# Ledger of designs, part 15: VH-VL binders against Putative transcriptional regulatory protein rrnAC0199

Target 1, 159 residues: Putative transcriptional regulatory protein rrnAC0199, of Haloarcula marismortui (q5v5e2)
Amino acid sequence: MDERIDPDELLAAVGFDADESVLTRRQAEVLALREHDIRQSDIGELLGTSRANISSIERNARENVEKARQTVAFANTLTAPVCVDIEAGTDIYDIPPTVYAACDEAGVEVNYGSSNLLQLIDDAVDGAIQQDTVQVPLRIDVTNDGVVHVRGQSAERTE
Key: E = the ipSAE of ESMFold2; O = the ipSAE of OpenDDE; V2 = 0.75 times the mean of E and O plus 0.25 times the DockQ between their complexes.

## First folded at step 7 (VH-VL)

Design s45 (from j4 with light chain W32Y Y92W F94W; framework fv_lutikizumab)
Fold by ESMFold2-Fast, scan of step 7:
Structure s45 (fold): chain C 159 residues (1-159), chain A 121 residues (1-121), chain B 107 residues (1-107)
Amino acid sequence: as target 1 above (159 residues)
Amino acid sequence: EVQLVESGGGVVQPGRSLRLSCSASGFTFSRYAMSWVRQAPGKGLEWVAYISGSGGYKYYPDSVKGRFTISRDNSKNTLFLQMDSLRPEDTGVYFCARYHTYGRYTYFDYWGQGTPVTVSS
Amino acid sequence: DIQMTQSPSSLSASVGDRVTITCRASQSIRSYLTWYQQTPGKAPKLLIYAASSLESGVPSRFSGSGSGTDYTFTISSLQPEDIATYYCQQYWSWPYTFGQGTKLQIT
């Protein structure tokens, strides 16, 4: 990767539109650069501000993303055309075929490849996957737009 | 400043074992899924093994399933490939590669320079 | 497994030429396709991801397009440093598969 990344070009490539997003353009720029593994101090230089300000912007951006995720999860609970429950002990390699089959039956086009779907599960529920098996019950909802949301069920309870 | 450096390759007889290592630097290693990809002399690329960032799940193609084991030590930023019951067809340069996920897409964005493995009698 | 077929397997072109390489998947891969450049003795380098997105730092003369099963990679004005083997790869479904490669030579 080159250190000279153009944030405008990066956001345009993914179709970011601030009018459609809970993120400000600046928050989106910082998140995009961080996803490309650019350090906060380098982002500060690139965008003309301090590292401390970039750190604050990233924190606020990630909080906004988390709130949006919770809002979408609530909406999906009400309206998702596809809902798949995965029991603890399920072989993870059975999950993508199960989700795809449910989506095909519902006429929904899924927007995740098999490894992306497993990565989404691993990211959404910490410790959910160990030794190629699901450790806690999961619920997978798929919207009419093919967006996948994953949440753990009661068994993820900690002390 | 992402760097991946492979080591552990060499010449080995059929039926023996070899362990490859990949040292990662310049990024938060535990955040990224990793793979091994090999290339036989004069041939194309073949994906060999996948491991998630947490190490919680792994995937192998049928050609190496049961013989190769991918693992990682996130505290040392190191990826491993344990290669058992080696065959002449396992000969090639072995690359470690990092998976980047951006939105719904995932791809290899950085590769090591590779370590050569030769399996011959 | 999803089979990836590249065409041509090799080609020769002159500096300044427009070069197009095609990659065909045995089933739809939904734009989950990358293009890599490999120079002799070096590791592969990412050029294009998500079928059409240019990796940061990669010259704008490289582009990708396509959807479903058919994808193309284009170099709009070939430069000497572009001599290499180019690979497509699908990451829609396990196991991930590469095309056989296209060897590009400059005359």
Scores: ipSAE 0.205, ipTM 0.638, lowest interface PAE 4.5, mean pLDDT 86

Design s50 (from j4 with heavy chain Y57W; framework fv_lutikizumab)
Fold by ESMFold2-Fast, scan of step 7:
Structure s50 (fold): chain C 159 residues (1-159), chain A 121 residues (1-121), chain B 107 residues (1-107)
Amino acid sequence: as target 1 above (159 residues)
Amino acid sequence: EVQLVESGGGVVQPGRSLRLSCSASGFTFSRYAMSWVRQAPGKGLEWVAYISGSGGWKYYPDSVKGRFTISRDNSKNTLFLQMDSLRPEDTGVYFCARYHTYGRYTYFDYWGQGTPVTVSS
Amino acid sequence: DIQMTQSPSSLSASVGDRVTITCRASQSIRSWLTWYQQTPGKAPKLLIYAASSLESGVPSRFSGSGSGTDYTFTISSLQPEDIATYYCQQYYSFPYTFGQGTKLQIT
């Protein structure tokens, strides 16, 4: 099944353009193969490098995606009609109701259900959720068209 | 190919405990949230438990909260459901299911074959 | 909890017929609804997600529509292999809830 997947064809199919992306072509290849559930060791064999190198490339690729996500979140914070601050120690199940209430008050339709919103938070901020509790302060911004952006607000990380 | 195989089901008396396992293969287990869904004989589907890919957060409906515990071992590609204080109402086939998140959409894209649990009266 | 109610609970139709199943949520779930097919003795299979998006590999005769509280699942031309029970499920809010199911039989 792995031999049926050509990275060049995958990237061409989705219209990947390195000039428009924060990802290098190699990073995009690794992410695309991982989305097809190809293991790092198999990707290493396919691309002629070590599993450890693939692991490093994937980590760097995901860090780049996270930085891009945070950049967009910052830009949207300047114009977002809804901004919600979540303190460390908050029960995660209190977050969706808080966001929805703020959006209802602002007349904004949210594009995320409760589980989707929590998954977005988990994906956007590494280590943000542990034992059903928020580990770092978060800022959640919702645009006029209901797109949610999340970023961490730790004093240790942000300047 | 993606495969999910449940095991650990059986016949137990009310008040006893049972631990279910789900062995995952064909995908990077730690990247996917997982759930348990059950089905009583001749009845519909009922969601039982959710666990994030990291194991950092979990959710249970009131019907099992405090009695069931979902957990995972990402190093072994295995999902678990610890069922304590079993009741006759817990009788059914238990499926593990992979939770797919893509952008704004979430759904269960792959399911195991199910393992039967009978809590005798 | 959000309650999901399907109509009808059971139906019989002939090969080639257009079959429609309805799912109603007790409150708005936007479009965060999936449809599953369950063949007797087997696990459910995803057919439709986000109310109207067809899962890869699923025949085009299956379709979904709706928003808010009312959703519809349609099989445009029933085939013998479509005999199964169909379930809707909302993934808008925890706990996730399923409809009671619609058993489809072919005459």
Scores: ipSAE 0.050, ipTM 0.581, lowest interface PAE 6.1, mean pLDDT 85

Design s55 (from j4 with heavy chain S54K G56S K58T; framework fv_lutikizumab; at its last look DockQ between E and O 0.51; V2 from the best seeds 0.00; counts 0 for: pae E 4.8 > 2)
Fold by ESMFold2-Fast, scan of step 7:
Structure s55 (fold): chain C 159 residues (1-159), chain A 121 residues (1-121), chain B 107 residues (1-107)
Amino acid sequence: as target 1 above (159 residues)
Amino acid sequence: EVQLVESGGGVVQPGRSLRLSCSASGFTFSRYAMSWVRQAPGKGLEWVAYISGKGSYTYYPDSVKGRFTISRDNSKNTLFLQMDSLRPEDTGVYFCARYHTYGRYTYFDYWGQGTPVTVSS
Amino acid sequence: DIQMTQSPSSLSASVGDRVTITCRASQSIRSWLTWYQQTPGKAPKLLIYAASSLESGVPSRFSGSGSGTDYTFTISSLQPEDIATYYCQQYYSFPYTFGQGTKLQIT
């Protein structure tokens, strides 16, 4: 290869530690090299394995990253100091005041203005808002850092 | 280059209707909320209408609620303001503006040149 | 609705002067306030967002401060091109409201 690329040096530069990661060292090497636009076949040559094996490693690595992202989101939901339930039929313009009041009571500084909060809701749950009203029950969680997470809920009334 | 170009302004009699258009270019129109802001001669700025990126919700201040309707056609990158039952106090320059939203930060980052509307008997 | 009141409504100053205008909200708006500059015949231009953050490309002589209900906008050394009307706007609650404007003139 013409590129003077050392996988060990590359991972060291970004501070990768397999003991702290859901990724194996091999998976991290493949992702890092792909980020540098190295072809799978060339990565195979560099790491001493087949192109097919590199393809499999990359697929598994990306699946592990997605699962880790979902796990962090779940954990953050459990530790959120603010949880607000919004019923279907709620006027959307009642939502920001409700969230802000809950945050104030919990001592949490929310990081979203009214329009940003509504846009986040509209983007997070397909069809959540139509004609200025909430279409499905929602749960809004706010972390200690003021980050807002929104999810749809069952049509059954939230507790 | 982000550009917003208004059209449709003019002189109209009280009680009649007028439709304003705003042609957007240089960005993914459907990802941004849009607003109309007006300015009467020699007066300050007044927010008139708001529409979400998807068009799923709108907001109007009491001064125009029930008379004005904001809408958008994301396939044509165009924003509209339908003004019904016009009154002399609706006279002013109407600006199309893009809402930038990022965390707690919300502001109008791009404005059109404005289109004049005169409601006169 | 949140009322935004600017003071003064008009101001005369000389080039090189420090100019200060204030904006008061009828209730707390956290710091969710922007400042715009409008020269005659043109659309408004963003100067300050989140009460104190300077927009890219805006000269450093412009600054903002404040929290809760009271906000201040300052031009540390007035330049001829700064002669304009300045507006504050809150984005805490719908409807989003502007101050009445402060017209800045050269003495």
Scores: ipSAE 0.396, ipTM 0.698, lowest interface PAE 2.5, mean pLDDT 87
Fold by ESMFold2, look of step 8:
Formats: sequence, structure tokens, C-alpha cells
Structure s55 (fold): chain C 159 residues (1-159), chain A 121 residues (1-121), chain B 107 residues (1-107)
Amino acid sequence: as target 1 above (159 residues)
Amino acid sequence: EVQLVESGGGVVQPGRSLRLSCSASGFTFSRYAMSWVRQAPGKGLEWVAYISGKGSYTYYPDSVKGRFTISRDNSKNTLFLQMDSLRPEDTGVYFCARYHTYGRYTYFDYWGQGTPVTVSS
Amino acid sequence: DIQMTQSPSSLSASVGDRVTITCRASQSIRSWLTWYQQTPGKAPKLLIYAASSLESGVPSRFSGSGSGTDYTFTISSLQPEDIATYYCQQYYSFPYTFGQGTKLQIT
């Protein structure tokens, strides 16, 4: 056994909190010990269980870490960093500069040129554009990948 | 296949008006944004007007804003340019041009042959 | 407005030569640029879109490259039928502006 390796000390050093983690404390212990190149059989001896059980715990721990990474990536996609509200009566040619400015502020590169943005609006909401002006309130969202979504806000219409 | 044919050009005195037409065939006209582009004698190309496929919005450069009006009749597959308060500087060949509207890209994929306009006394 | 500056304004070259024309935008246009060919007495014809994509039916001796503000159009081996004026155009934002043109002549 390597007596210098105490899993409680390893977890304390990184501030592990099982209540705020997808990992159980046992899973975190196993991963921390593996990071110090301790063999699964030695971890089993240290933690009072079999090598086979340690192997299962390690596999499950690594799966949980990967699922957590995927969940964070998904959540970032859902919560677009750029949201622009467009009031009814807005001159449509003010919209692309407004979107681009909001994207620049957020560090997001938009995937659309100005005419494509106007086309998206014209297609997404029936009657949204007439005589160069927006007829209903709009919401424009831009994802981290620069993908643009346009929706009308008729359900959010006030008064 | 795609065909754009301009008409209505001619010789006109300064201050007068002229209306250009562009007949479109070989595609679903209402799905495509259109523009007029002009070329003065011996000079380069200058974009003059833009209209969306539905006709819901238009755009003009400062050189013609307030004097030119682009319009379309989608039932007749025809694009128009009403040119008011004409100046000698408006002299040139006027082209009708179609935009690509189905991708992430916008560019003129088809041009007409052009119709000449001369503004002189 | 985004200004498009072509260089050179005119050019003479021999059949078989490699010809290069440049186009500079006054701000980034993110490769949203076309190249047109206008032969004498004819309407312009699309050659290149998206800075580097060759339009269908255009000979492979034509190519485009560049990004940001600086774009290049190349004819790898000049042919007699390539006598024309060449224009770049940005289509990133209104107003969609053209370069002033490059008149290509064969000596």
C-alpha cells in the first residue's frame, strides 16, 4: 500500500463535495487514486473491496463524468448567449446591426449575413415585415455556434 | 432556363421619369429577392435597388434613395424600377438580377441582358 | 458602407500566364464575396461565390481565396476567351457593393 495516498486528503485538496457532484464519494475516491497511478487491486485493498468492484466503480465514475460534460454542452446550447428583443415598428434595416452588435458584445460570431437575417424574420413569422418595418414584437436568439433563431412574441404581447 | 428580360429603357430629358420592367421566367419568381444594377458607359457596376421575394422590404443606396422605387408584381413575374427626377449621372445600362435565396449565401446567380437609359437634353 | 477596392484597375498578360486580382474590403466580410466576369457587350456572369466556391460550369483555371478583408482571384493559365472585366462584390451587409473592376487584356 502507498500510505502517503489518503483519499480523504486528496478529495479535501480539490474541495470535493458529493452533494454538488454527479460522482458519489466512493467514485471520486477511486478516480483520485487512479490519477495517482494506483492499481485497481491496490485500491481495492485500500478501500476494503475487490478489484472487480473497483473496476466497476471506475467505469461508472468515468461514464458519469462524460455525461456531465455532455449535459453542460447541451445546456449552453439551450441558453443562447445572445438574445435580442425587437419592438414592433422597428425599421428592419436596424435589425442586422443590432444583432451583430449584441453578438460582438458576447464574443459570438453570427452565421448569417444581413439579408439572410431579414429572410429568416420574413419566413419565421407570417406578416412580420411590411413596408420595411416590423409589425409584431420579435425575439432573436444566437447560439454559441452562431446559429440564429427567430420567433414572434405574440404570446408575450403586452396590452 | 432562368431568363430575365429588361425593357423600358430609352432617352429622356433631365428631371423626367422612366419606368423599367424585367420579365422573369424559368423559376418561382416570388421565392427570390431581386435587384437592379446599373453600369455607366465605360464604368463599373453599381447596385441600385433591392426588393425581397415577397416585396415586404426594399433598400436603396444614397445615390438614388428618394428618387427610385423598386417594386414587383409576383402574379405577373415582373420586376419594376420607377426612376423619377432623372439626372445625367443616371445614364447607363440597367440590369435586372436575381439573388440566390435558398442557402446561407446571397449573391446574383442570374442577370438579364440590360436595358440602356440615357438622360440628356 | 463597406468599400471594395480591386487591384489592379487594369492588367495585360499573355496567354498561359497566371493572373491574380485582389479585392480588399474596408471591414471583414467573412468570405461573403463573389467574383463576376463581364465580357465586352455582355451581362456579368458569376464565377466564384463564398470567396472560393466555383460556380457550376466554370472552368477550373478560375479560383478564389482569402478571408477577412483580403481576397484573391486567380486564373491559373490565361486563355484568349478570358478577356473581360472582373468584379468582386461583398454580400455581407447592405448596401451590397462592388469593386471598381479590373480590366483584363491579352497581349
Scores: ipSAE 0.163, ipTM 0.568, lowest interface PAE 4.8, mean pLDDT 85
Fold by OpenDDE, look of step 8:
Structure s55 (fold): chain C 159 residues (1-159), chain A 121 residues (1-121), chain B 107 residues (1-107)
Amino acid sequence: as target 1 above (159 residues)
Amino acid sequence: EVQLVESGGGVVQPGRSLRLSCSASGFTFSRYAMSWVRQAPGKGLEWVAYISGKGSYTYYPDSVKGRFTISRDNSKNTLFLQMDSLRPEDTGVYFCARYHTYGRYTYFDYWGQGTPVTVSS
Amino acid sequence: DIQMTQSPSSLSASVGDRVTITCRASQSIRSWLTWYQQTPGKAPKLLIYAASSLESGVPSRFSGSGSGTDYTFTISSLQPEDIATYYCQQYYSFPYTFGQGTKLQIT
């Protein structure tokens, strides 16, 4: 392990503030070190704890990040002028036109090309797209400034 | 250094099939969408296929849809173009290109040298 | 489909001249436009992306501008090595489409 690695320095470099984060400092440390490809066992040694504990911390950290993402997405839904529901089984070819039409109707200029929109979906929801088909129901929100937000939703959800 | 090397081009009769390959190196292949672009002799450029980084989705123009299939093997850093039911108008040099992202924009930043395909009786 | 109309189809100019090529989209592509340079027998080379961003390593004499449907590519001072065909391309919507190209020659 590189002795030059300092978790405090890593967090300072990215401007981490525990008071402004859903992550604890320890969670942030673990994620920062993992981003630098440090093994959980090495992190445990570095921080004076067990690999198992590091694994647990990492898992919880990632869960918190996901919860935060979902919360932000939810908040955006409340204020977004455009809201499009995409059903499972939808052909990906139909997604951009649907979103663009909704934006046009709302007088919103969307800042995403077709490929980037699909990429955003694929990145936002793991496994959302397979073989040119949407696999899970999606909610696509577009803000007034044209930013697109994507989240998965239950097929039984009535909003 | 980013490198793309196409292969598999050749001369075939109409109605036959050909499979092109593009070997990628110098970058994390799976993180990048890829495309094929062709150029008929003495003509302009024509996009013919797109595939996402994970290979989850693909796009084709109407000119090749149903006949061409783009695919990739990320474990081998290789892009493929299966061309079926070839026509004389499919004749040209075929390039593979890497899809890069800058902010909200995307573009083809690296191209291979191309591989020639000739469809003739 | 979005059609890209490039003008002129051919151009002849002298070394040191200012050269301008235009590209018009049939609908707004919101700066999702690239400019390529292609020398005979070679692959296209990226010069400009996002309508006006210069690719790394590309000489500063090359520039791009425009928005909406109308875009311009400019060479501020034409050099002998700039003899090539230039293409615009939109990435806003599938299918991706190219301009027909501009063949640039030096007199």
Scores: ipSAE 0.482, ipTM 0.758, lowest interface PAE 1.2, mean pLDDT 92
ESMFold2 (binder alone), look of step 8: mean pLDDT 91; pTM 0.910

Design s59 (from j4 with heavy chain A33Y Y50F; framework fv_lutikizumab)
Fold by ESMFold2-Fast, scan of step 7:
Structure s59 (fold): chain C 159 residues (1-159), chain A 121 residues (1-121), chain B 107 residues (1-107)
Amino acid sequence: as target 1 above (159 residues)
Amino acid sequence: EVQLVESGGGVVQPGRSLRLSCSASGFTFSRYYMSWVRQAPGKGLEWVAFISGSGGYKYYPDSVKGRFTISRDNSKNTLFLQMDSLRPEDTGVYFCARYHTYGRYTYFDYWGQGTPVTVSS
Amino acid sequence: DIQMTQSPSSLSASVGDRVTITCRASQSIRSWLTWYQQTPGKAPKLLIYAASSLESGVPSRFSGSGSGTDYTFTISSLQPEDIATYYCQQYYSFPYTFGQGTKLQIT
């Protein structure tokens, strides 16, 4: 009964611009309404379509967000001003100073304190840290905005 | 609500051992870094031990390294500090503290009441 | 180890006064500094994190600023309940270190 939620107002409030986004306006509407805890069936009623169609639109919208995130990550990997390789067996407490020194050299302000960097490594690569040492080779990339990306490196030999 | 309750403090002679415990409740204990911070009578705060959520990595300042061991039992939401070869300068109140880490925001957000440790002859 | 030096070690002020405490790091810590308040017999309480961010529920009269090696903590209008010892702490490098504390008293 409550008609107070207007998708146009929600999108205007957050500055959504379809010409700048990978999302269609309809996809953005569905994501915004879901963020306000509106059920898919109610969104279907509001937007004049089925719950099943809203479910499909939401799935596609989230897929597009994921693809955009991966595209930006790839582009940043190619142009990251700071790239640090960490070898297996490295003492984890040597990692933050190494990253900070590389960032200082490149004129990049890093957004993470020492424990935050270690937590990021622990979260990004399963089993990366054990007994205060790095278990697998890592690559740490830092963007111009100070965002840190961590990934595992391939084994020295391939099967 | 988040609660941290320390226990195990007491009076001990130099060279002896003591084990402190910290019982945690109100949050997913295994997801948080935990620390022990001490305070000597009339003095300031000194961080003495740190442990990751999984227990996979730990840190100690030189003042206690080799003598103190931090550990945790995530199944029981309990943090421990094993203190060996105690010295008079280890005397103080020992606080259990939860360490919040999220992006650039890192701080001790919750502290226990503290448990007193006195090392004297 | 990074040394954190607070100034002054003790301070007396009147209700309503503007109080400033400084914290100096022996090397750059970016802005990775936290301020705590401790009332005698109690655990420390978080006031400011990331040098300038106010913790939820902390009165707006408390503020922090600074970067690099020099940091300040300010109480814009001192209240009686602000009588406590204040500590800065860096979280840039292991081991994490605290300042020696500034004991604040009301005249």
Scores: ipSAE 0.296, ipTM 0.650, lowest interface PAE 3.6, mean pLDDT 86

Design s60 (framework fv_sutimlimab)
Fold by ESMFold2-Fast, scan of step 7:
Structure s60 (fold): chain C 159 residues (1-159), chain A 121 residues (1-121), chain B 109 residues (1-109)
Amino acid sequence: as target 1 above (159 residues)
Amino acid sequence: EVQLVESGGGLVKPGGSLRLSCAASGFTFSRYAMSWVRQAPGKGLEWVAYISGSGGYTYYLDSVKGRFTISRDNSKNTLYLQMNSLRAEDTALYYCARYHTYGRYTYFDYWGQGTLVTVSS
Amino acid sequence: QIVLTQSPATLSLSPGERATMSCTASQSVRSSWLHWYQQKPGKAPKLWIYGASSLESGVPSRFSGSGSGTDYTLTISSLQPEDFATYYCQQYYSFPPYTFGQGTKLEIK
């Protein structure tokens, strides 16, 4: 009621701008409220709609964020002079030497140390590194400016 | 077989410049990344600069960034360190070291004998 | 930057005795990226132990290395005269910079 969180104040505090986002204002409201541990049913009550509708909005919002991330990754791949594929099961100690070798061959300068590269992988792909081993296939792209992008890869079917 | 020989050290005044050279022999120089590591008299080891095998990738110690430039000439099997705006704190024996990756291990496997740089008025 | 602290700074022992020296990192490093170098007066350092526990070719079996996380140890089971030198640990985990410990000087008692 009166002590309930205000979505408008929440979005204003984080500088949300729908004109610059792939998310609608409603999708952003739902994601922000969920990050504050508000239940879907309570969000529905707050926003004047059903829990089922809030669930749908949240699902669509998270799907839009994932699609935006994949779009940026694809665009970076097209312009990146360096692209390294890392298979599941790879020892993490093999990753920095592989990336540095590929960058050297392409004439790209990377100002990142080995621990920074491994941290980028861990930050970009949840659960990607366990027991010093890569858990999911990864693609590492390095731009002409030395910016490193990491994304998980889906298994491809051959038929 | 593997040999690294440093030269170019000497006495220089604060604010001066020196260029160090490291002549490599006994291996395919272009296949190995190289570093400069220094040691002040009576003190421990301090890494200074790194350069990849083809020269496309370099890293520096923060205190020497903008003052030192590492480079290499693979046609001459020679590594260089151009040192500008030298300070008293740069006084040290400068070693040329070969960076080696063996499986998951990365370390310095061969070192030169060093060349002494003294910065004093 | 990761700081490596070696102790003791100086270790005075006689031939035949056991030597133990430590290297402590200011934050966790990976054992595969922790190495030990041996340096004798007036000479360049030599790789001695790589990956915390693997002996470099030509290093006598009386040497051993162990450790993980922040704490690493180099041990010599029975000192020989040629073992008296300064030993440096080095980490690659946080690069740049490569960081070396200040050294442990092993000297004759």
Scores: ipSAE 0.000, ipTM 0.486, lowest interface PAE 14.3, mean pLDDT 84

Design s61 (framework fv_sutimlimab)
Fold by ESMFold2-Fast, scan of step 7:
Structure s61 (fold): chain C 159 residues (1-159), chain A 121 residues (1-121), chain B 109 residues (1-109)
Amino acid sequence: as target 1 above (159 residues)
Amino acid sequence: EVQLVESGGGLVKPGGSLRLSCAASGFTFSRYAMSWVRQAPGKGLEWVAYISGSGGYTYYLDSVKGRFTISRDNSKNTLYLQMNSLRAEDTALYYCARYHTYGRYTYFDYWGQGTLVTVSS
Amino acid sequence: QIVLTQSPATLSLSPGERATMSCTASQSVRSWYLHWYQQKPGKAPKLWIYDASSRATGVPSRFSGSGSGTDYTLTISSLQPEDFATYYCQQYYSSFPYTFGQGTKLEIK
């Protein structure tokens, strides 16, 4: 058996509290051990389960962290200093200048170049861009830190 | 604040035994992994043994496996190193060191003053 | 096992000068597993730089660490008398043993 660093000590050192976290204790254990470069097969031996189960736990844990990050981003968006609505039919090459202009007006420095911003839009909203044209209404919010968040909007939104 | 005080070193003949102790104070001992690190006279640092906070996991330098045993008594805030079948090359100042782990961080943040072990005939 | 090689073995300089010393790993290590310790004659080692670049508590701003992969550097911008010591790099990548470099002795010219 591979008996490496004690996962209980790792979690205690970090102050992990399952009641405060989106992660289960097992998910937190796997992430902590992986941060110490312990291989999935060795974690399986340490925790008494298969390498395949550890792989699944790690994947689910990382998905939960990403979803939590998006939830926090949404909450922060409600107070975002920059909000830009993009109508369906907008030429994609008009989007970065519009976002940059709004950020300049609000005194916010954006952290994305034009190509990164367009890729972010395409990644955030499936089918949002086709033939260099926006297919669905979008809302683009920029935080005080210059982080950009994109959401699709209903054509019949209530405003 | 944090203090680590080693004891138990001394002169011993090859093949002899010694038990080193490290008295810890100023922190919750059971929450920290501990190690023994040695330094031969005029030489560099060499890690010897590791024990997790619970005592459930131990690891050793290959040259001391089977001869040295690291252990701890969390109720007494004391770390031990039982050294058997001592060799001349085990002659060194032995340090007790606290292993700090917070998230991904892994380093020895506090060291004792050391206890000298001399193995000679 | 990963071997850490420090160079130079001895660095002779005067107060006010810039000191630069290196730590090279036999294979790539993560920066957050590479640390530096300062040891003065007759004293125990002290954690000095952790995670390749973060100064430990009480370490003056003239000290800086940098590097990634196999090559790491410790720099002292303007040597003070109290800085003359032996510096050791240390790593823990994925498994035991923990390894230390052989040390760089910083001595007065």
Scores: ipSAE 0.000, ipTM 0.461, lowest interface PAE 19.8, mean pLDDT 83

